# Designs tried in a protein design chat: VH-VL binders against Cytochrome c oxidase assembly factor 8 (COA8). Part 34

Target 1, 167 residues: Cytochrome c oxidase assembly factor 8 (COA8), of Homo sapiens (Human) (q96il0)
Amino acid sequence: APERGAERRDTAPSGVSRFCPPRKSCHDWIGPPDKYSNLRPVHFYIPENESPLEQKLRKLRQETQEWNQQFWANQNLTFSKEKEEFIHSRLKTKGLGLRTESGQKATLNAEEMADFYKEFLSKNFQKHMYYNRDWYKRNFAITFFMGKVALERIWNKLKQKQKKRSN

## First folded at step 1 (VH-VL)

Design p1 (framework fv_pabinafusp)
Fold by ESMFold2-Fast, scan of step 1:
Structure p1 (fold): chain C 167 residues (1-167), chain A 121 residues (1-121), chain B 112 residues (1-112)
Amino acid sequence: as target 1 above (167 residues)
Amino acid sequence: EVQLVQSGAEVKKPGESLKISCKGSGYSFTSYWLGWVRQMPGKGLEWMGDIYPGDSDTTYSEKFKVQVTISADKSISTAYLQWSSLKASDTAMYYCARHEYDSSGYLFDYWGQGTLVTVSS
Amino acid sequence: DIVMTQTPLSLSVTPGQPASISCRSSQSLLHSSGKTYLHWYLQKPGQSPQLLIYEVSNRFSGVPDRFSGSGSGTDFTLKISRVEAEDVGVYYCMQSIQLPLTFGQGTKVEIK
């Protein structure tokens, strides 16, 4: 993979990764909505002593977020592009200009837009069906690993108590 | 079944570039790390680095980070090990191996058959 | 780097007799999770390495009961209760608690 220093500087933990005074204050951070996907990115908290299993869970959640973000960014871009093309086509057919008297973009009424929505949903039905299938598979996997991490934490806590008592 | 299939043996001259491959099947390719291990003739095993194909995150051994590039193409479940300029000292058997981080721990549970790289003259 | 040292470097065993291989790490392999990241691999002549034992004492799928691992901290042992002809090869210990992943130099096990 090509190395670009700027991107590593942006993503490298520059925050207070080791500063977690109360247990419940150290958690994931939610950012502002992405311009294209309209989804809020989650920046995952990485504990200092992250286990291999915890790393796998975090990587799975990060990969799922990236997949989800990319799907909706592409879907929203496609929707916006096709919507504009449809509106322009219909306005041209009616002999109307692309802008209103107020200088705003001309729009179609709800009845006219219903045709576009029906076509778009029909055209993208299979794509959305596969998205939902993959979404459930990914969330099942995440839930499974969350369970494993929880059991590992319980086991480690019990082992820690055992070691302190026995030395 | 889990299987890792590597590309065939290579005979190269010093200064030439080379890219060898490792194709995974029978498992979720993007859910496991894939590592590369070198074995020089008559010597032991050396870990070179690994990649998590889901996000292309790579980790290199300090010794190998300037020598090779590790990459993956998740659309065809294939990982790559690449040299820009081969040296005679690169003559070795190269193995790919799946690196598991679940409750079983960090381990190479399945290995490819190996790719012999010979660099001479 | 964690240095892994194996002893002996070579071992000749009469078929049916036990064999023992030692592995020492330069620092503890016990992780804060309570797991000890020491694993054993076997490379048979002309073949790829194969996982035998993971996390000190757990046999990988399909590995015969005659193989057993033990140890803690920095000192580990692989034992074969009754060596068979198919057990010939080079045995490697590996640590995975710290990058870079490091292997021992290998122990060659021969019959006779």
Scores: ipSAE 0.000, ipTM 0.444, lowest interface PAE 21.2, mean pLDDT 79

Design p10 (framework fv_pabinafusp)
Fold by ESMFold2-Fast, scan of step 1:
Structure p10 (fold): chain C 167 residues (1-167), chain A 122 residues (1-122), chain B 112 residues (1-112)
Amino acid sequence: as target 1 above (167 residues)
Amino acid sequence: EVQLVQSGAEVKKPGESLKISCKGSGYSFTSYWLGWVRQMPGKGLEWMGDIYPGDSDTTYSEKFKVQVTISADKSISTAYLQWSSLKASDTAMYYCARTDYELYGSDAFDYWGQGTLVTVSS
Amino acid sequence: DIVMTQTPLSLSVTPGQPASISCRSSQSLLHSSGKTYLHWYLQKPGQSPQLLIYEVSNRFSGVPDRFSGSGSGTDFTLKISRVEAEDVGVYYCMQSIQLPLTFGQGTKVEIK
């Protein structure tokens, strides 16, 4: 019978996430900033004796990280695209080419770019408000579960202490 | 703009050595796994192995472990696939492909090179 | 090794009509994390493969919404709501839950 994929993937280091921490990491690992989101991903270490509560916390943190990365990657791409379109539109209105006489990419002055930033912020105000609301909700949930995990660990330490004392 | 550019087509005789390349640009080369996939003429896709250029850690399909060597030079953002002695059965299109960075590690290939055609004939 | 089996092996469709491709794995692709490691690729004639869908149902960047993926465990489906001329090629499913990574044999989609 062939081996179970899920079990084998967990037990084979090469079968786990390919954006990997150093080979024998026993800690959470923080990666380089993502090119699109500009956020550092965290690869979470899974302990041998991870409790169901610890697993829930880790999954919640992983889900929150993915949500956060996707939001900022999309936002940064939208910003870059709209900025490029704004610059092209303004240069076209002025009858100017996309390149300067020296062959450099044509740019707008700070005053003109301020108009773009004001428009972009105004246009995306509601989106950013929903993001902030969801960000706080997710962090509240994470903090709550972190508290539960901390209490579980304290209680387990107390149980271990009593066990040692009775020996 | 993520781009993988592979070396040009090769025509070789059985017994000859060969090293083909895949150059990454537009992303952090050392932060993503880079895999090699073989496609025999008129056939489907076969995963051969991959490399993490940040530390040169490699993974191989058991079928290809003895046949090829995968390496990378992070100073020039280039990965390599190498044969010490080619066989006629190595005639195929060889693709390099980047593993999608998912925070949960999906291992999907998000960007692919254009392919290197290797023809081995006597 | 996990064996990936696609049906049908070939499809001829009239532009604008829907198409459906099935993929079955010899073992469950559901990981203990709750993720299912199944992905879909398209290889257009003379081109490199390109990612369409990752983890069953997530469209890759730039992939039109006419492509959708579904399924669980061992049974998966890729659907194209209305096939366009540019959708011609060979479609492959792939599993990444277990090494070695394995692909289905491919489904050729062509226009009538």
Scores: ipSAE 0.000, ipTM 0.467, lowest interface PAE 12.4, mean pLDDT 79

Design p11 (framework fv_pabinafusp)
Fold by ESMFold2-Fast, scan of step 1:
Structure p11 (fold): chain C 167 residues (1-167), chain A 122 residues (1-122), chain B 112 residues (1-112)
Amino acid sequence: as target 1 above (167 residues)
Amino acid sequence: EVQLVQSGAEVKKPGESLKISCKGSGYSFTSYWLGWVRQMPGKGLEWMGDIYPGDSDTTYSEKFKVQVTISADKSISTAYLQWSSLKASDTAMYYCARLEPYYDILSGYDYWGQGTLVTVSS
Amino acid sequence: DIVMTQTPLSLSVTPGQPASISCRSSQSLLHSSGKTYLHWYLQKPGQSPQLLIYEVSNRFSGVPDRFSGSGSGTDFTLKISRVEAEDVGVYYCMQSIQLPLTFGQGTKVEIK
């Protein structure tokens, strides 16, 4: 599942979000943003009379959330690791330490970081394009199933109307 | 058909370097994490770390971070586990295993290599 | 690190009889998504580990239906409804919710 990438990284703190929805929720519950992905997790409400089609839609939305959260957690951590490595390398070249004289973490100016950003974007271009493709594919599937659920609900209401007339 | 094929058994002396391999076939090598698991003689399984060959992103167990290097060459669908200086305590069976992070709901390693026995003796 | 504890350490079963293995984790394996990242592996003598059950209760491809997994939070069980000779080996539980990935110490299953 998508979430496991965050749990598998050394730079991630211990992996359980401790996301717990309020008791007796009868609606979807939205949690706080994950600190690595910056995405809010959603805990989906499961009604007692959920149809197979509604279950399929819910599971697809859950799986898409997991995939999305894991992708961004991994990308943000990878960016941070490579950025620090680049900064340390450049500071070493300049003969500077990792900290300023005031004890603050040393950094590079925007001009010096331009090469890093250019290389990072170039290196990750295909990965990000595949992400976008899969993101659109997943949203298409969700929209398709949302349409099916809507049609099912309309059909059930029509059937209920027919039964009332028959009685 | 998914296969992970590991390099053959090695007999080495303490202080020598070693690089063992794991070649994937029958799947998209760059789309799966490839992990390494150690099993010392008569003992259980220990996770060492893994690599995502698509961008060479690596994860290590803290215990193994300074002992080994994990790498991959996606052009030949092969991952590597390397020691700069072997110790007698490195004597073990080493397994590679595949993990799908983004599309599968498995969350665990699904296919495993046959293992590489490494014996380090003086 | 999450510690995985298996009981019993060894089990001798008469062919055709059921077997049950327990696995306890030092922390909850439930993720915010509602999924629980607990998996079961079997290592037959002289062979590599093989995946039996993933995410508590899902059988991996080719795994006979006599194997079933259950549990929640920190307590998990693997059941074999009728043990066959081919089921001999060491069974391991594993968690993948937190780094480092950790395995139980293993349960050896033998035929009486």
Scores: ipSAE 0.000, ipTM 0.463, lowest interface PAE 15.9, mean pLDDT 79

Design p12 (framework fv_pabinafusp)
Fold by ESMFold2-Fast, scan of step 1:
Structure p12 (fold): chain C 167 residues (1-167), chain A 120 residues (1-120), chain B 112 residues (1-112)
Amino acid sequence: as target 1 above (167 residues)
Amino acid sequence: EVQLVQSGAEVKKPGESLKISCKGSGYSFTDYWLGWVRQMPGKGLEWMGDIYPGDSYTTYSEKFKVQVTISADKSISTAYLQWSSLKASDTAMYYCARHLYGDYTYFDYWGQGTLVTVSS
Amino acid sequence: DIVMTQTPLSLSVTPGQPASISCRSSQSLVYSEGNTYLHWYLQKPGQSPQLLIYEVSNRFSGVPDRFSGSGSGTDFTLKISRVEAEDVGVYYCMQGTHYPYTFGQGTKVEIK
């Protein structure tokens, strides 16, 4: 399956990195939706004076993005594969071919597809529950470190004010 | 072929300014970051900082933030390392090396090094 | 800063014999599952460093099969299955997981 390192090392036909920030960006850059996950990747801005705490926050956000991208890429592939398998299985059960007389892929009606969606959701309930749990854990950690970074910035400003006053 | 070519050796006195260069060829200059690495005589390697040439965005090691300035001119595929006022402790071999943008990846190609000697 | 510790600091090897270099980090180098930014470089006498192994175990282009990397978390190893004369130099491990990037002290490999 596609991974962050492999995806980030992809290049366009022009020889430019796929995940390239806009010219003169001083903020986080949001890219186009990934082909497999359908999520927009974020390239995180690295300030010149990044503290160790700020780096931890950024790396946590980067790792969370990679985890999220991998989950949805895999989920979308699994959904597509199982949907196709389900359609083929049902067509076989009905004694129907995989293609119409015109050569197009045969499809199932909405009622029949509802069976697939119900089955897929039921089968993947535990996986989605674990995803939601981990997503909340990651967001809690990110929020916690965002708070720490904010407090660090406030403290540094207070220290600067105190030093300026003493001078 | 990918190649990084650095400027020649320098002999300077304390307090003098200096700007050394690293020219990339054989690849798209704006697809990679360029890092600077110091090696003091008989010692190991120290990462100083990186530049993304596409927009001249820089990052620095805390140790080097106030000591040097990193810059780049993408029109001539060249990055620079500059001192406003050299110290004897700046005596070292300086390497430039590229790495892939955005992934905290390895330094895959290195320049030949620029020896800087600072003595009175 | 992450401290990278290499052992041994020097190694004399008979040609054709194996060599092993250890690298230990003061903190875990795992960024995310499957992503560990530990790399190995060789600096031959009078030359610039050259990349040997990236991300623990991947050989860089043109690097002979006799070089292999392994490890996880904080403990990493570079192995040379049979040392050749051209392998003489100083070997450095580097971490790219934590800012700032840091290198080990280097291991000098020389032929007996």
Scores: ipSAE 0.000, ipTM 0.462, lowest interface PAE 16.7, mean pLDDT 80

Design p13 (framework fv_pabinafusp)
Fold by ESMFold2-Fast, scan of step 1:
Structure p13 (fold): chain C 167 residues (1-167), chain A 121 residues (1-121), chain B 112 residues (1-112)
Amino acid sequence: as target 1 above (167 residues)
Amino acid sequence: EVQLVQSGAEVKKPGESLKISCKGSGYSFTDYWLGWVRQMPGKGLEWMGDIYPGDSYTTYSEKFKVQVTISADKSISTAYLQWSSLKASDTAMYYCARQYSEFYGSGFDYWGQGTLVTVSS
Amino acid sequence: DIVMTQTPLSLSVTPGQPASISCRSSQSLVYSEGNTYLHWYLQKPGQSPQLLIYEVSNRFSGVPDRFSGSGSGTDFTLKISRVEAEDVGVYYCMQGTHYPYTFGQGTKVEIK
């Protein structure tokens, strides 16, 4: 029997999206922006006879995408949380309610938000620096493997041509 | 919560057309692929194809590409499997099944109860 | 097409004893780190298939912990630690990594 308070783990790799984009196509497909990261996922075409090297390239591209999605989902969540906390504290200090007369969420003007943006950028400078470094490293690795796959395909065409000619 | 309810059993003659249905409930119909699986009497399971209801994009197994048409009506959360001209070899149990929410690959989580199609002279 | 081969094709088990089913694919089912689209389904007599294990080792909602899945690459195993009467039926493995998606031929589990 199920127990009270028991919870099943999310099945999604990132745990952040319920969307089920197309997984099948003859070419790579670009999806809608993820609700949390605001980045468009790429769904890679998987050929039936994918080589081990092609699989490594695809895996690297997919892992880089998942890493990128997770980074921005976390960053956006942190930004939204801290922004709401800042707005709430400033509205409370002014003695204002959290909602407008129309029932919409109350907000601060650009001048009032300047302090928050400055603090957020300063606080997250180091994190964004390391993100940029890793982003460059990942893209260099992808470029390297793209080159290896291209050379493998050229070599295989030459080998097939030679085999066909000798038989 | 999540349910797939299929249309009732059908008895048809060779050459007749047929359209069977699968209605989803308890989830966002346009966010999940819906697949069709055939089971011949006493045999195993065969994937036929599937549809993404959000844009009606379909994929088919090569074996079934010319035999059937898959479609969906997102306004009533219903997917369809259709034959223009039935053959005796189409006699089978047909299941619809939802593909679970994962970023890559495919797998089925919830299945309909099945629609038995019998084609005989 | 990817060929999925199950062994054994049939299995008779005394209640309370363990059972093990093997599934082999003709090609690797690994897509990415942590993602291998190999699933196990149970079809009880007169019923539709039901998901038991998804992506090699994850139990689906409501599936008893006596069911477990393991494996990697091309070799996969479904284990039932203590077979109960309600576990009788035909078990299928399925791959969702390569198009077209394919099922194993099925393993019939019976009591005795």
Scores: ipSAE 0.000, ipTM 0.471, lowest interface PAE 14.9, mean pLDDT 80

Design p14 (from p12 with heavy chain H99G L100T Y101L G102D D103Y T105S Y106W Y109P; framework fv_pabinafusp)
Fold by OpenDDE, second read of step 2:
Structure p14 (fold): chain C 167 residues (1-167), chain A 120 residues (1-120), chain B 112 residues (1-112)
Amino acid sequence: as target 1 above (167 residues)
Amino acid sequence: EVQLVQSGAEVKKPGESLKISCKGSGYSFTDYWLGWVRQMPGKGLEWMGDIYPGDSYTTYSEKFKVQVTISADKSISTAYLQWSSLKASDTAMYYCARGTLDYYSWFDPWGQGTLVTVSS
Amino acid sequence: DIVMTQTPLSLSVTPGQPASISCRSSQSLVYSEGNTYLHWYLQKPGQSPQLLIYEVSNRFSGVPDRFSGSGSGTDFTLKISRVEAEDVGVYYCMQGTHYPYTFGQGTKVEIK
C-alpha cells in the first residue's frame, strides 16, 4: 500500500507572542491576542524560590496554553480557508462575481452561511469532541496541582510560624 | 479591446531581483482577477497565483508561495510578479492572464508573455 | 493538488480527420450545484495560450464549431471534428474548481 504522503499540514507558525513582560514583574502577564489563535497568551511568573510542585504546575499551564494556542491557530486557519472556499463555490455556482458592482466583497446570505457552519461543525465534530475532552482533562490536572501548591504554601507558612515561636 | 501587455524580456543572473509587469486595458482592471502562469522551456503551463486588483487579495500555488510575490497597482492598471532572488530554474516564459469577474476560473485574454532568462 | 492527466501527449492527424483528446482529473471537478469547471486552451506555436472551451462544453467566442467539449466528473474530452492546419499547437485542459488551479501536461497536435 503506497504510503500516502503525510500532507504537510501547514502548521501555523507557533506564534510565540513577542510580548515580553517587564523583567521586574511579580505576577502573570496577559499578552495581546495572538494573530492566529486570537487567544491572549499568558506569561507565567517564575518565583525566585519556585518549589518543584510550583514548577510542575507552571510547566503544565504552559504546555496546556501552547496546546490550546496551536489547536485554535490551526482551527482558525482551516475555518477561514474552508469558509472562503465555500463562499467562492456558492458564488460561482450562482454565476455571481466575487465582487459587487460597488467593488465590495460579495457575500452569501445568512441562510447559505448557516449551511456552511452546519457542515463545518459536522465535519469537525469529532475533532471538537477530542479537544473538549483533552481541554477538561488538562484543566482538571491544572486545578489539582493548584490545590497541591496551595496546600504546600499553607504548610510552609505554618512551619515558619512554628520556628519563629520556638526561637 | 481588452488586452494585457507585459513587460519585455529579461536576462538576469542568479541572485538578482526581478519585477515584471502586466498592464491591463480595455476593461475594469479592479473587477477581474489576474493570474500568473509559468511555462518552462518546452514544458506545460503552471498556475503560479492570482490577484484581485481591487483589494490586492492574492492567492498562490504552494510551489510558488515563497518564491514570488504578486502585486498590483490599480492606479495604473498594472500587475506585477516579483522575485527577490532569481534562480537558474526560474528561466521560463511568464504569462499574465485575465481571470473572470465571477469565480469561474478561466483565463482570457492572455498577455504576450515575458521571457525571463537566468544564467550565470 | 488536483492532478490533470491528458492522453495522448502527442497526436498527428491528417487534415480533415477527427481528433480526440482526453483529460482526467484525480478528483471530481463537479461543484455541489452541478457546475464543472474544466476548461480547454490552445497554445499555437510561438503564441500565448487562448481559451477554447470553458466549463466542459461551452465554446468560447470566436471558436469554430468543429471544436466540442464533453465529459463529467473526472473524465473529459475535447473533440475536433475536422482538423485544420490552423489547429496545430498544444492543447491544455485546466481545472478551475479548486486552488491551486492545475493544467494537464498538454497534448501536441501536429498535421501529417
Scores: ipSAE 0.014, ipTM 0.563, lowest interface PAE 8.1, mean pLDDT 86
Fold by ESMFold2-Fast, scan of step 1:
Structure p14 (fold): chain C 167 residues (1-167), chain A 120 residues (1-120), chain B 112 residues (1-112)
Amino acid sequence: as target 1 above (167 residues)
Amino acid sequence: EVQLVQSGAEVKKPGESLKISCKGSGYSFTDYWLGWVRQMPGKGLEWMGDIYPGDSYTTYSEKFKVQVTISADKSISTAYLQWSSLKASDTAMYYCARGTLDYYSWFDPWGQGTLVTVSS
Amino acid sequence: DIVMTQTPLSLSVTPGQPASISCRSSQSLVYSEGNTYLHWYLQKPGQSPQLLIYEVSNRFSGVPDRFSGSGSGTDFTLKISRVEAEDVGVYYCMQGTHYPYTFGQGTKVEIK
């Protein structure tokens, strides 16, 4: 995308990219894609009178986001590393240098790269299967707690209406 | 070079108004929080509040929200700390410091400090 | 407000000897994403504070490796493995987990 990676934010000393939303906004904020995971982080709004259930939901969502960010950051770094190693290995096998005569990086054609993608997907199939299982587990838990929070909010509004009616 | 430069020392009488400044340079001023920290003579550090210059959103310590106003002018990369009516108890060194990222909350760099003396 | 308690409030160290400063918070500093926002600053005589350690144990850029931080929950420690003359000053812990941000009282480190 044209905007992807176009805007740089300050990074932690560890080299992780992060964004700076307003601290006490009344809604969630979405940042630019993380350097490593390529996912947009969400900073969640904390209501003034957050219930224990609302806090549990928010923490679950934040924990799930962090888990997801870490998974894809590691996966993307592994992919990039193995891709470069594959290209270098194939170029050596062909008796070719790592650079063209023009000084540019030597690359493989699309058909040769298809071999890498197939091998990478096959090698990581079980890992991605476990990721998908955990992703659905986490999203089920989030949906469940979202439902509980919605019911709590409805109940609280009904209580408020009853109090106003009785007064 | 990222730096914060504060206005010079002030000597004031009780009841007078005062506005001190902190100018940022070498970075995108609107992308970072800027905080104010008080240090009374011979005492420790107290966080007063901070501002996000991008939208001028401010946060205050309860102790300071009635005493001071924090503001910023993003066109000149400058933040301000203001008193409408100074008291002798406001005598202190005042530091501005850049908040590095949203909820990581450490401060770097710090300004050189502005000494404010309030006496009759 | 979270109260940050430092011990000792002052210490005199022979050059080359280790020094240890403790910081205790009145409640847990672990935030919703699991990070612990406890930071250490050094204020040298006549100078502004400078960041030494952020998030419990991470040395800030340019800080010598003789400085280390550790701890969890409510109990934290800053250690200097071999104190040097340039390490003289007042050390402050700070919590950034809860508003308002609060600092410890400071620990003055002097050379014997």
Scores: ipSAE 0.000, ipTM 0.468, lowest interface PAE 13.8, mean pLDDT 80

Design p15 (framework fv_pabinafusp)
Fold by ESMFold2-Fast, scan of step 1:
Order: structure tokens, then sequence, then C-alpha cells
Structure p15 (fold): chain C 167 residues (1-167), chain A 121 residues (1-121), chain B 112 residues (1-112)
């Protein structure tokens, strides 16, 4: 049963932040940018009398956040890794060392890096298109459930008024 | 190796201001919260508040919310605890301590050596 | 605020004998996900507190096997299977489930 807690601790080394927001907030709280995804995590407020429908909406928002965090953490890691490999390869081709005489990491000029950016963008074009489609699908679903929750709250208020009048 | 190093002991008079520090090293300073804990002479431990250094977001115990200000400077991996006007009742040992997870596990894993603050006439 | 009550307040132990400290909370420490945020600290004379056990039963890095934690809900126990001279000090339980975080009043462990 404690396995999910252990997974949270281990996740940071694999590209997900271990940072967690405070639990006391009576509203949704937006945290600092995750170091791996560069996205701000949201802590969702959980009311004591949360309905099953409200829970479904919250879980959908949480799942969407986790999916989004994982996508960008992986993408940023891939970008950094491939960028470093490209620089290393180009420096070897030029007969240069990986470090300057001062011990600093050797770099390429903007013109040379343009080749890498062009290749990276073309290689990942389809992946980003699918990400965008899924992102919009998820946000449509969230909006739909937000509408359902709003209707449920109206219905519950009407039910409470009826109970008050009958007593 | 993870270390939290606090500023030295202070002797102050009532009404004076004070700012004490806690410097973190051996870890990524903005990956953890930093908390402050008070221990009055011969008494137990009291949580005062926490700060996330990445954006200086703070949480306070209601008892301490008006008494102190917690701040941090991530560029030098240092957190601060500050009083605008000290009282004799502020005489205590003050510890800083690191928190790794706030919603999954809120515990203090590493502690500073403490700063003794004495406030007397 | 959650009140943490430790018993006994003071304990005198012959070296090599076991020791047991209880900690009771005024409310359940189970968070909504089923995790329980009850932690144990040791403050040796003249030193800062140090973490021994987190989340009821997990030993912190470098903590000897002779220390163990157990419990659930509102009733928790720290056990030392064989007390050594270096274990002298004040033991504190802490709850991290609810704000404000609160500590027990402490249990002083001494050698006879």
Amino acid sequence: as target 1 above (167 residues)
Amino acid sequence: EVQLVQSGAEVKKPGESLKISCKGSGYSFTDYWLGWVRQMPGKGLEWMGDIYPGDSYTTYSEKFKVQVTISADKSISTAYLQWSSLKASDTAMYYCARLPYYDSSAYFDYWGQGTLVTVSS
Amino acid sequence: DIVMTQTPLSLSVTPGQPASISCRSSQSLVYSEGNTYLHWYLQKPGQSPQLLIYEVSNRFSGVPDRFSGSGSGTDFTLKISRVEAEDVGVYYCMQGTHYPYTFGQGTKVEIK
C-alpha cells in the first residue's frame, strides 16, 4: 500500500518534481515551476463534502496535469540530451575539445546551432501535433465536466430549499 | 553532504529588530521547503512557519504570523527569520530545518545547529 | 490545533534494556489518501533535533535497526530494542497531517 508514496519520491530523478504544495489552502494553489517540465503544478482544493461528480472532475484535472508534466519533462530532457550530443559531435568534427582551456563547456555559434534546431523541430513535428490534439481533447472534457458540476450544484440548492419548505 | 548553517547567537534588548539566517548547502536549495522551529528554554519544539525559496511562498503558524517574517534569497541559498520589535518572550533557541514533501510527507529531515536569541533589559 | 501527548514524560533505562515511548494525537493523523504523517525526532543534550522515524515506521538514513516505529490513527509507539549510551536525550513525536504542525511535549530518556 505505501508503493505510490515511494513512487513519488523516486519520480524526481526520472523527470518529475518531488516538490509538493501546502495542504492547508482553501482554494486551488499554484506552485513554483517544476524544474523538469518548467510548468507550475496546481494543488486542487478538496472540499469535505465533495460529490462523486466533483471528484471525477478533480481527478480528470489532476490526470491532465500529470500527463502534461510528464510530456514536457520528457521533451525537455530529450532536447537537452540531443543538443549536448549534437554539440559534442560537431566539436569532434572540428577537432576541438569538449572544454575550453578555462574548463568551461565548449559551445557552438548560432549559425551552427540552427542545423540542430531545424532537425529537432522537423523530427518532433508530428509528436507535438499529437500533443496539441490530446491537450485540446482533455480541456474539452474538463470544460464539459465543469458544466455538469455547475448543474449538479444548482440541483442540490433546489433540493435543499424543498427540504426546508417541507419541514 | 547536506548542511544547514545558522548565524551566531544574539543578545538584544526589547524593542530592537533582528534578522537571523540559515544557509543551505550540499543540495538543490529550491527543491525543498525550509522551516523554522522555536524551542524556549527548558521547553519543547514549536513550528513557526515554512518557506519555499524558489518563489518565497510562505506559510505561518497563526501564533507566529504577526510576530515574525520569514524570507529567503535563493541566489545565496539562505533563508531568514526576522523580528521588527523583539520582546523578552522571544528568548529561545531557533532552528531551521528542511522539508522534502509537503502533501505526501511533511517531516524535517536535516536541521541547523540553532541560533540562541536572548532578549533582556 | 492537534494536541500530541507523549507517555511517559521521563524514562530511566539500564543499558541494553528495551525502551518504549507512546504518542497519542487528539485527532486521527490519517491523511485523505491513507498516508499517516507521524514522525519521531531525537534531541541529544546540547544538540539539534535529528530525524529518527518518518511516516510512522520508516527509519531515516543512518538510523540503527534498534529503532522502530508503529501505530495507526491516533496511537503510535517508538521502540528501542536495546538502549545504548548514545540514545540519551529527549524524544519528540510530530504530526504533519494538519496545520499547524505540532510536537509532543517530549520524553526524556536517561541511563540508570
Scores: ipSAE 0.000, ipTM 0.481, lowest interface PAE 14.4, mean pLDDT 81

